# Designs tried in a protein design chat: VHH binders against Rho GTPase-activating protein SYDE2 (SYDE2). Part 14

Target 1, 120 residues: Rho GTPase-activating protein SYDE2 (SYDE2), of Homo sapiens (Human) (q5vt97r660to779)
Amino acid sequence: IDAFRHYSFSDQPKCSQYISGLMSVHFYGAEDLKPPRIDSKDVFCAIQVDSVNKARTALLTCRTTFLDMDHTFNIEIENAQHLKLVVFSWEPTPRKNRVCCHGTVVLPTLFRVTKTHQLA
Short names: E, the ipSAE of ESMFold2; O, the ipSAE of OpenDDE; V2, 0.75 times the mean of E and O plus 0.25 times the DockQ between their complexes.

## First folded at step 7 (VHH; framework vhh_surovatamig_d1)

Design r04 (from r01 with A33W; at its last look DockQ between E and O 0.25; V2 from the best seeds 0.00; counts 0 for: pae E 11.1 > 2)
Fold by OpenDDE, look of step 7:
Structure r04 (fold): chain B 120 residues (1-120), chain A 124 residues (1-124)
Amino acid sequence: as target 1 above (120 residues)
Amino acid sequence: EVQLVESGGGLVQPGGSLRLSCAASGFTFSDYWMSWVRQAPGKGLEWVATISSSGGYTDYVDSVKGRFTISRDNAKKSLYLQMNSLRAEDTAVYYCAKGYTYYIEGSTVKYDYRGQGTLVTVSS
């Protein structure tokens, strides 16, 4: 297990199990970013567990389709199934966040294999 | 050298209002997201509010939503926190923070730099 699944609203990872504990997530980067506008260079990353926001990054500059990151998050989870990472950019008009890239993993399956993981 | 200097703190009665200011220098202010964080007596550091570089995006901790407003003036290199309907539980040292990253749960925070803080005391 070395990669996130691409996010799809209609195709979410399925899981009948749950996991609890303290999870440490370190971001190395994101690829295949699709900023909605050429002049939109400011992005941030959100961490969600089962659709609940758990953490976010500070401002990051998006210069290319690759976003270099060096962020570590410690997240307490209880009866959790999915970890979602989303990179957003803010659009002043119509005043909303746009998704630049995203990924989802099934937590119980991930930690059943090993306690340490590196995902792309 | 990065400098963040908070001001505007003081003693206020419950239901009162205060406006905090932060004067920034030593970096390109308009390129960075900014945040307010606070530390109540005997408690850990808590995230309060964040504003994007352009000011188009804002976010708040649930307990202050509808009462606090974060804003910025990039021309003046200043960050503000308008605090209305203050409560005793808002008593804390308030800090201006640069390059803010936060954990929503547990109030754990990461930032590039934090000021010395300004004390806000809400008491009858």
Scores: ipSAE 0.027, ipTM 0.323, lowest interface PAE 5.8, mean pLDDT 80
Fold by ESMFold2, look of step 7:
Structure r04 (fold): chain B 120 residues (1-120), chain A 124 residues (1-124)
Amino acid sequence: as target 1 above (120 residues)
Amino acid sequence: EVQLVESGGGLVQPGGSLRLSCAASGFTFSDYWMSWVRQAPGKGLEWVATISSSGGYTDYVDSVKGRFTISRDNAKKSLYLQMNSLRAEDTAVYYCAKGYTYYIEGSTVKYDYRGQGTLVTVSS
């Protein structure tokens, strides 16, 4: 039922093809997050295209290993081959930011972070 | 249903002060960063200020630094903007928004604002 798993920053798929255009990306959520530190409860998602930040979400308060978000980005991409979504812990000093999870999609493949249902 | 209701705008002379308020309902206010954005007549939205969920971090657009102060009261589910030393270029409709955002090149950053805003007019 886990639709998204944690990966390191260094694990990017290979690609020999590029894509351009206007992309609408909808994120449903993330599971199995690396928990934020006890003194850092806010997270944000950044969308990177070929290691360049193209968008980020509003800051979200996260207290669990699950993040349920319903958020859409409209981004323009040019000659791109990788779309990476990274969930960071937020800190006023950037040295404290930690990756909570990430995923990489080789374009044109649409990357999704699947919603997590609450346990019942 | 998320609702944000802005108030406190009005007509003021240059150099004057106003305090804007935003009453929030329909969500857990203390879990969200909050922002003020504004729209001058005939212009697009401009981010003004952001405050963290605890109030410990604030940030401002350069043109208002030292003049505006964002604050919040989580017990009253209210967001505030104290505006001092107002200038003609501060004339706009001001909206409160859920979240922290900024503009990035080539992309639309979404503001989660739902109120009618409150008009601030600075005129001599």
Scores: ipSAE 0.006, ipTM 0.181, lowest interface PAE 11.1, mean pLDDT 66
ESMFold2 (binder alone), look of step 7: mean pLDDT 80; pTM 0.818

Design r05 (from r01 with Y57W; at its last look DockQ between E and O 0.39; V2 from the best seeds 0.00; counts 0 for: pae E 8.3 > 2)
Fold by ESMFold2, look of step 7:
Structure r05 (fold): chain B 120 residues (1-120), chain A 124 residues (1-124)
Amino acid sequence: as target 1 above (120 residues)
Amino acid sequence: EVQLVESGGGLVQPGGSLRLSCAASGFTFSDYAMSWVRQAPGKGLEWVATISSSGGWTDYVDSVKGRFTISRDNAKKSLYLQMNSLRAEDTAVYYCAKGYTYYIEGSTVKYDYRGQGTLVTVSS
């Protein structure tokens, strides 16, 4: 059987629901990265919730346009709507860090919660 | 297994200098960025400096900029921190860490690896 895990992210999703709780986010990897500068091969991944930084990875060596990582973030979120994953090239000055790729997930779509339901 | 061994700490007068060393083994040192972190008495851990795997890029916490210099020798698998113009507030146990520090929820810091550390005391 041919099963594939495909991940799609959007920067400007519209959602009327918000999620709170403890969330585990497993980041498998990223594709089509812009390579780091010629004399640096280091990147890091940041987790942002509604544009607020919640976690960052250790620096990772990236020698190709593909980053293969297997990292889990455990973060507490409150009244959150968007989860953004950003891979930065690491730079000495944070204002000059280059975005190598990014993706956004609308949190309510990951949690199938309806406002009206009845338990057995 | 990954091992990081810090050395070079000691007692120094204010305005003095120390050079810390970290000997690394158990991983391909040249493939990873390296960091220094410190823990002052009664305080949490604080990121101090990071250097890229090639050594071409460095970054420092604002309180040590212009006074501390991070460096590495990939052939010797060694990480260094040159500390100049030391102040009483630099007193801490200093640790080397593999990779960049992991930050969550404000100032909370998470580290992948550190050794036993080396104590730096700056006092009269």
Scores: ipSAE 0.012, ipTM 0.214, lowest interface PAE 8.3, mean pLDDT 68
Fold by OpenDDE, look of step 7:
Structure r05 (fold): chain B 120 residues (1-120), chain A 124 residues (1-124)
Amino acid sequence: as target 1 above (120 residues)
Amino acid sequence: EVQLVESGGGLVQPGGSLRLSCAASGFTFSDYAMSWVRQAPGKGLEWVATISSSGGWTDYVDSVKGRFTISRDNAKKSLYLQMNSLRAEDTAVYYCAKGYTYYIEGSTVKYDYRGQGTLVTVSS
């Protein structure tokens, strides 16, 4: 089931409900990455809930448009609405993180359907 | 075989400084980000600092920001941790780690490989 939406800073999924509890997220990888600059191939994945960083991976070397990962995150959430998975790359100049890819899901809607989901 | 060997630990007074080293072998050191983690007596593993493969990016746990500096020498396959203004709460076994994943708000940490560690004791 494809429950992820393209992330936009100006167009967030609408949600009027909230969810709380312990959530387990298993990250298998990311496709169609916008690659980092040639002089810096370091990327990492961040797990965000309502724009708050909850977990992150170690830095990995990104060599292709595909990032293969096998990470499980156990995230405690309270009154949450959105889950965001973001792959960042570090750019030494001008020293900032760049978004390589991202996905956002509306949590209450997701868990209303079923308690377990597999997202592509 | 991947091997990480920490050194430089010891006894130091509060406010003192210490420099830890990690010698890496068994993998292409320059291709991987490296981290320091620590385990205080009676506590779980805590992430301390991470440095990117090239050394251009670093990150620290809040409690050590401004006091600790992580660095690396890829030619020597070495990782370092300069610890200044040490506090009693910094007392722990410090480990060099490869492929480290952490939770910002508590919970379990994951790493690909970790050394045997070096003990740092901060006491008056």
Scores: ipSAE 0.032, ipTM 0.356, lowest interface PAE 4.7, mean pLDDT 80
ESMFold2 (binder alone), look of step 7: mean pLDDT 80; pTM 0.807

Design r06 (from r01 with T50V T101V; at its last look DockQ between E and O 0.08; V2 from the best seeds 0.00; counts 0 for: pae E 9.3 > 2, placed apart)
Fold by ESMFold2, look of step 7:
Structure r06 (fold): chain B 120 residues (1-120), chain A 124 residues (1-124)
Amino acid sequence: as target 1 above (120 residues)
Amino acid sequence: EVQLVESGGGLVQPGGSLRLSCAASGFTFSDYAMSWVRQAPGKGLEWVAVISSSGGYTDYVDSVKGRFTISRDNAKKSLYLQMNSLRAEDTAVYYCAKGYVYYIEGSTVKYDYRGQGTLVTVSS
């Protein structure tokens, strides 16, 4: 997602708008996770739409610096602008959960809308 | 059409063992992670275990760690759950699920596909 390229015209500002519908999100995984020790680390993944959790996994054991999910999530969205995928570490002690990594997609940027020619 | 057929359930004493199987057809089995979930009488669905498409990553709910082992055979398009040291609280209908299990907006569990289930009863 960081490698996604979008475009703009030199004189037109970007429009802000919200997206609704059924979205399929294929999550390949996460790389360069920050394991603090040699033993395995419990993590979970959350899908957030406009900072609201829409889905999460159960706890998963992360044995390396990457997590291979290769899974499709189907979520209903309404008037949405941001999709965020977050991998949290879970701590069984009184410590707080911490973010291992995240990626954010601005939905209107992915859905370019024209009145006549574009979108398909 | 996608089919998942569970088998291997039955009646067993506490401390006993069972091996569950799931035969998959109608999709490219080796492309998907697979999960086991269960539903105890009068309870909601509980995720039990997951295995990645290659088999290189597995994980379990804490209550079964060290007792249950998930495995797969991609050549036979089959998923397995070896259940040892069974306890009364393991009594449930066990389902094979395609993909990871996840929660939607609170407690609702979403599945891509689910078989008919196989009943495991652990009683004295």
Scores: ipSAE 0.006, ipTM 0.212, lowest interface PAE 9.3, mean pLDDT 66
Fold by OpenDDE, look of step 7:
Structure r06 (fold): chain B 120 residues (1-120), chain A 124 residues (1-124)
Amino acid sequence: as target 1 above (120 residues)
Amino acid sequence: EVQLVESGGGLVQPGGSLRLSCAASGFTFSDYAMSWVRQAPGKGLEWVAVISSSGGYTDYVDSVKGRFTISRDNAKKSLYLQMNSLRAEDTAVYYCAKGYVYYIEGSTVKYDYRGQGTLVTVSS
């Protein structure tokens, strides 16, 4: 499964089920990033569950369209449907976060198949 | 060769203030976000604060929010940590860290490079 795709508002995963528990997510990296502005090269990765921020990395320097990372997140989830991994860049002017890339996964469907997955 | 040298640590009473400095060399300082991490006696490394390459973005571990301020001077290739309202639980060796820095929840901090550290002791 490709964990990072171009954002589409009309093409979001749908789910009628929910899951709960402790989930471990290991992030290996991201590719095909839309790079930040030249004067602001800092990015960070956020873990969102049903549009709620659950965890994030410290800032990393993004120099290419590939972000190499080796990070594990332990996320407590309750009645959850969607897992979203987002790479953000901070732009000081204007003061905002820009989405560099993201991936969304339907959790119940994923764990119905197997308890362990590797997404790229 | 990347080099980070911390200074400013010492003994301070609870409620006191201290300012740490980090002198960086061996890389383009202004291109990289910088962080402070700390290790308390008998505990693992803990991420404390981060500042973006330009200084426009900062973040802190919850326990120090409102008390600590991270800043940088890219012209001087220096990183700072202003620590106010210090508590006994802030006692630790403080390190400045370069580049890829992240916290594995409940475990350890990973980073590219860090200094030798400076000891901060908060005690009455």
Scores: ipSAE 0.023, ipTM 0.419, lowest interface PAE 4.1, mean pLDDT 80
ESMFold2 (binder alone), look of step 7: mean pLDDT 81; pTM 0.828

## First folded at step 9 (VHH; framework vhh_surovatamig_d1)

Design s01 (from r01 with G99T; at its last look DockQ between E and O 0.47; V2 from the best seeds 0.00; counts 0 for: pae E 13.7 > 2)
Fold by ESMFold2, look of step 9:
Structure s01 (fold): chain B 120 residues (1-120), chain A 124 residues (1-124)
Amino acid sequence: as target 1 above (120 residues)
Amino acid sequence: EVQLVESGGGLVQPGGSLRLSCAASGFTFSDYAMSWVRQAPGKGLEWVATISSSGGYTDYVDSVKGRFTISRDNAKKSLYLQMNSLRAEDTAVYYCAKTYTYYIEGSTVKYDYRGQGTLVTVSS
């Protein structure tokens, strides 16, 4: 499976093909994070498939606008089109998570899908 | 390399109080969430409480809410559990755990407990 990349959500092309399978995704980090609220430094990273959370990290201390992390996520997907990485701030009072940054990848474009006309 | 050393357990009357401590070494303590887990005699392992790496978030199993308080001191690399209003059902060996939380569909939180634990006995 191809390396994960950050993309603007608004730039994603439409795709009618969906991808299923087991994926391994390695997350290297994030840059230019939106700071969490002043009274909280904890963040976590989540992987979303078609806007549904599929995996997330433990809470990490966010000390700067940059998060450096080496982690591999093993994700089962079915009929999926989009993969999104989101970094959330964790807020205990009130308990409301805020998005610090995100990136989206359109899955079919990563796999170079080819139509095949094999006949028996 | 990773070491977790629990202390502060003992024999106490119902309604009494204890404060557990955990000294951590061999990893960057301030980068990890930490938890207390316990094992009652003849029972499986039970999660008790978790505190975020900064100390800003805490969560507890329902049976101890309002009675137990988890805290940490990142400068001293130490985790604490203040236990008040103790009951016989709190009798267990308590373990300090380095917490790895992976919420993958169909998966569970991973707790890395390595110490010998500290025994808490609540009896009349």
Scores: ipSAE 0.000, ipTM 0.144, lowest interface PAE 13.7, mean pLDDT 65
Fold by OpenDDE, look of step 9:
Structure s01 (fold): chain B 120 residues (1-120), chain A 124 residues (1-124)
Amino acid sequence: as target 1 above (120 residues)
Amino acid sequence: EVQLVESGGGLVQPGGSLRLSCAASGFTFSDYAMSWVRQAPGKGLEWVATISSSGGYTDYVDSVKGRFTISRDNAKKSLYLQMNSLRAEDTAVYYCAKTYTYYIEGSTVKYDYRGQGTLVTVSS
């Protein structure tokens, strides 16, 4: 099931339901990344639940438009609605994160269908 | 073969300073984030600090913020931890770790390689 949706950080899909439990997210990587600046090649993926950072990959050097990773995140969620995955690049000057790509999943809708999903 | 060798540990009085070093080999050091983790006697492994592959980003566990500084020299394939204003609760075996993930909640880090550690004892 492909329920991954791109959206702006100011917009979230509407959801009236909540889910709780232990969620396992297997991260295979990210493609079509906006390239980081030449002087800022460190990238990482953040897992956010309802705008709360739950986990991150470590900052790795980005060499291509594809971030190839194979990691599993186990995160506890409580009364959650949205899962957001964001790939950031770190800009040392100024000290900030730059969004390379992002997407969101409405969790209650997703898990209504099945307990296991593959998202692109 | 990946090698991580820590050094610089020892006995120090409260308020003192130590500088830990980690020599890395067997992988492209400059491509990987590195972390320091520690294990106090009778306690579990605790994340201490992480530095990005380029060194442009650093993060610390709250209890060491303002006191510890993680740094790296990619040319020398070395990781460092400057520890100032040491406290008794900083007593632990300190490990350098080849890092790929860390959790915000719980202050945990995932790594595929970790050194043998160096003991830091803070005691009057």
Scores: ipSAE 0.051, ipTM 0.499, lowest interface PAE 2.8, mean pLDDT 83
ESMFold2 (binder alone), look of step 9: mean pLDDT 81; pTM 0.814

Design s02 (from r01 with G99T T101F V109T; at its last look DockQ between E and O 0.05; V2 from the best seeds 0.00; counts 0 for: pae O 9.1 > 2, grease 26.1 > 24.2, placed apart)
Fold by OpenDDE, look of step 9:
Structure s02 (fold): chain B 120 residues (1-120), chain A 124 residues (1-124)
Amino acid sequence: as target 1 above (120 residues)
Amino acid sequence: EVQLVESGGGLVQPGGSLRLSCAASGFTFSDYAMSWVRQAPGKGLEWVATISSSGGYTDYVDSVKGRFTISRDNAKKSLYLQMNSLRAEDTAVYYCAKTYFYYIEGSTTKYDYRGQGTLVTVSS
């Protein structure tokens, strides 16, 4: 999605509107992954709506700076403003997740556009 | 390789019915929303209907609401379109489309693959 942009977790785009409904999000992959540790190669993607986890992928092996994925998520949203995609790195020791990359979409802005249907 | 193969098209009189099928392969069918789109002669591609990956949610273009029903069988990796009360303006090549983005009720729908299509001709 072209509207997707990287941002800081502490600085999300302003939005005064809300939307509700069901959306399907296809995750093609992530570029420029920066795992905190070179030995941490297991990653997964989380889908968040207004800081609420809605879905996630299974663990995937990150072999390069690009993670090629083909995953689709159906997300129910209610009075929502922001869609966040976060790629986490799983660290077995200690057992915790670290952020590799993230971005956000302002949902009301995305769906202000007239009904459009196209092939990628 | 992603494959989508439509079938079930044909010639039908106005008011008649057809059931289209789409056989999917080459991807995890149950993970993806699917759509039907159509292209009438001399016109552009038009969205017809979308069904969520689980089949729990469906959406339709206004002109086919109440007449068309989209459904799927994930076990059979199949997508269907039941078309009732067909009209001349429904004449088109119908494609099933692997849908990677959609928002129900009047928003954007995007596709990354579609089949070769099946022709539906509604004529008296």
Scores: ipSAE 0.012, ipTM 0.307, lowest interface PAE 9.1, mean pLDDT 80
Fold by ESMFold2, look of step 9:
Structure s02 (fold): chain B 120 residues (1-120), chain A 124 residues (1-124)
Amino acid sequence: as target 1 above (120 residues)
Amino acid sequence: EVQLVESGGGLVQPGGSLRLSCAASGFTFSDYAMSWVRQAPGKGLEWVATISSSGGYTDYVDSVKGRFTISRDNAKKSLYLQMNSLRAEDTAVYYCAKTYFYYIEGSTTKYDYRGQGTLVTVSS
């Protein structure tokens, strides 16, 4: 299972390392969403690397507090530390987007297993 | 199994109109935003329009704004594109698409599913 789930992370950096390359991410979905208002079922997801928007989805239906997403995407990253996934509700009026959930991954901590053989 | 079947294309003179339809099956149509994309002869895919799952939000590429209208009927599992004031540059194979993601960076759009397409030719 390699999907992102909603988590609460510290905003402080966990590592001073940077990661470059092509990263493949299979996103299964998000759970424990802050539900949209009753009359709005549409959400979108913004994908950010170091607070820079790299992609966003088209509008998707959010039926419950769980968003089913089953999609693989490739992101070109250069000297990156953070991958942030933010799910917004799309509000029909006055078009104010609300955060339904977010998750942040500190990229060097994900790849620490690949770096352990270079220590000691 | 996801299936999308486009129809309604044809030969039309400049300034004319066509209405494209897309019949969807194999998934819960009302759960997903839908898009129209097109491919002109010898060119890559171009995003044309997107409609939200409820139909309450639409967006269009600038070149078709004011001329094309995307709509859907969730009860009939159908997606539509009304094309008015057609121009020669609108000549393309048009596809309906179920998409989860598109990249904003560089205008590249990624689509998981699309149909076989319907040809629209605008010529005098």
Scores: ipSAE 0.012, ipTM 0.236, lowest interface PAE 8.6, mean pLDDT 67
ESMFold2 (binder alone), look of step 9: mean pLDDT 82; pTM 0.824

Design s03 (from r01 with G99V Y100T T101F V109T; at its last look DockQ between E and O 0.56; V2 from the best seeds 0.00; counts 0 for: pae E 9.7 > 2, grease 25.3 > 24.2)
Fold by ESMFold2, look of step 9:
Formats: structure tokens, sequence, C-alpha cells
Structure s03 (fold): chain B 120 residues (1-120), chain A 124 residues (1-124)
């Protein structure tokens, strides 16, 4: 979650290194999000690895400009560079999901700041 | 702690109706999608229906579409399943389930919690 706040929601820096392994991600929530329109109350969150959807939440009621969540995602990744979490609104008309916020983590950079792990 | 208590099961004849109820506690019910899942004797779990946290979206397994209706009352923290035109194949223990995530890779849904279940028997 601090890693998502480290990167801007409009910028995803390129990295030449890649990470493989089993990843556990605990998502506490999002703040300063763009709320759904007045006639749409539901949101969902998707986890993407290199722009590929790996998991999503069920539809959740959006209460305010932030979304509280306490959940761990367990995903298997292979040769991955970017982890992106995106909060979408459910848009019943025209049924296009709108991005309420997102965050991206450059995975090799994150692992360079921790003690050695073998993820291969 | 999360608690889900199912009720309303019983013995019915084919073509009959039952209404299942689920009372929820220990979590903010209105924040989560809810599902009904069932387990026929000696079989694995089968997803039956899901309703979004607001109640604005519902979906059903094909075998029950047009016969079953999922609904919820967020003020009463209750989930319901109206089952009409029951068939022998609907015989199962029915569970109310809290749904948090759908995993797209691998095509599986994770159910965090379910109750003890309520038995529905459809038999002549």
Amino acid sequence: as target 1 above (120 residues)
Amino acid sequence: EVQLVESGGGLVQPGGSLRLSCAASGFTFSDYAMSWVRQAPGKGLEWVATISSSGGYTDYVDSVKGRFTISRDNAKKSLYLQMNSLRAEDTAVYYCAKVTFYYIEGSTTKYDYRGQGTLVTVSS
C-alpha cells in the first residue's frame, strides 16, 4: 500500500529486470479516488501484472472518496515487471468501467530494498 | 467473527417452491457481494447465484435461471433465495457465502466464509 503511494497514478516507470514467484499482496484501501457517478454505486478492484488481469473483487458499495479494504491477494507471477491495482466504477450506461484510481509498483525496485529472497 | 445462518430448507415435491434465508453478522454486510452455493450428496460445491453488495447486479448458474431469484436486505443483514419449479437435481445442502474476490487466472472464485447450510430435498 505504501508502494502504491510511491508511484503516481499516471506514471509507470520502465525497468529492465523481472520477478517470478508467488506473491502475497495485502491491500488496505485507496484514498482520493474518483467516486462513481450519482447513478452508479458499485466499484471493483483489479490486480494486473504487466497489464494482465489476475484477480478482481466482487462489486462493492462506494461510500466516499476512499475505499477501505482488508484483503490479501495471492497470485503467481512469471517474469513480471509491474504490479498494478486499479479501482473501477461499474458504469451501467454505457456499461464502460471508469478508473477511479490506480497504483503501480515496479517489482524489481521493490525487491532491491529488502533482504535477499529467492523468488525464481 | 463472521457468522452466516441459513434457514428455510425442507422436503418438497418436484415443481414446488422454497424460500431460503441467511442471517449475517460479524462483518459489514452491505460492503460485500453474497452468493448461494450448494453441495449435492457426495459431490463438490457448485455456485448457484451471486448478488452485488448494493443488490444492483445478480447472476445465476444456467441450470437455475428463470427459476431462482436471489435478493438481499442490507438493513436486516439478510440474504434470500426464492426457489421455484424445483427439480430433483436441486437436492443439496445450500450455503450462504460471503464473496470477496474472483480470480480470473485459473477461473476460480474464492469464498471466505459460509454457514452450516440448510438441506433442500426434492423428492416424490
Scores: ipSAE 0.012, ipTM 0.301, lowest interface PAE 7.8, mean pLDDT 69
Fold by OpenDDE, look of step 9:
Structure s03 (fold): chain B 120 residues (1-120), chain A 124 residues (1-124)
Amino acid sequence: as target 1 above (120 residues)
Amino acid sequence: EVQLVESGGGLVQPGGSLRLSCAASGFTFSDYAMSWVRQAPGKGLEWVATISSSGGYTDYVDSVKGRFTISRDNAKKSLYLQMNSLRAEDTAVYYCAKVTFYYIEGSTTKYDYRGQGTLVTVSS
């Protein structure tokens, strides 16, 4: 599976199936970060399931192209289709989060093959 | 060694105000998001507010929105919590915490360091 790339909501894979259960996600970090603005230094990674935020990292200062984090998230999913990992950058003006990069996984297809996966 | 030292707690009447402070040392304060968390008597640890490393982003638990304000002074390596319109249910030990991760569902937050806390008692 491909690494994180620039976010585009329209690139979400189609899926007609659903999956439920407890999912464990180990987050190693994000590489090749490109904040949308030079003055936007605060970044965090969010875990979304079908566009619903389930968990996220702290808001850290982005000093390099790699966000080094090591954490396991346990997320309960119900009738879910997509797992999305999104790196956000905070912009103080206007006050909002900007999407820097993301990765999307079609859950039913993924778990049809195996129960354990490693994503980059 | 990482140190987080809270202060400013005390007894206050409902509707009153308090300002908590946290003095940080032993790490690059300006690089890390910080949070206030609280633990009411007989209850678990509850996330209250988070502020980004630069201070440009803030977030609050719903019950304190509009009443509490988290802020920081990176030059002074200090974190603050302005608490207005205090309620009895705000009674708790308040901790300054260095944040790593948090779960939106269940309000589970992960910290690598946390202070000893300061007691806030709201009572008539």
Scores: ipSAE 0.060, ipTM 0.497, lowest interface PAE 2.8, mean pLDDT 81
ESMFold2 (binder alone), look of step 9: mean pLDDT 81; pTM 0.819
ESMFold2, look of step 11: ipSAE 0.006; ipTM 0.201
ESMFold2 (binder alone), look of step 11: mean pLDDT 81; pTM 0.813
OpenDDE, look of step 11: ipSAE 0.023; ipTM 0.322

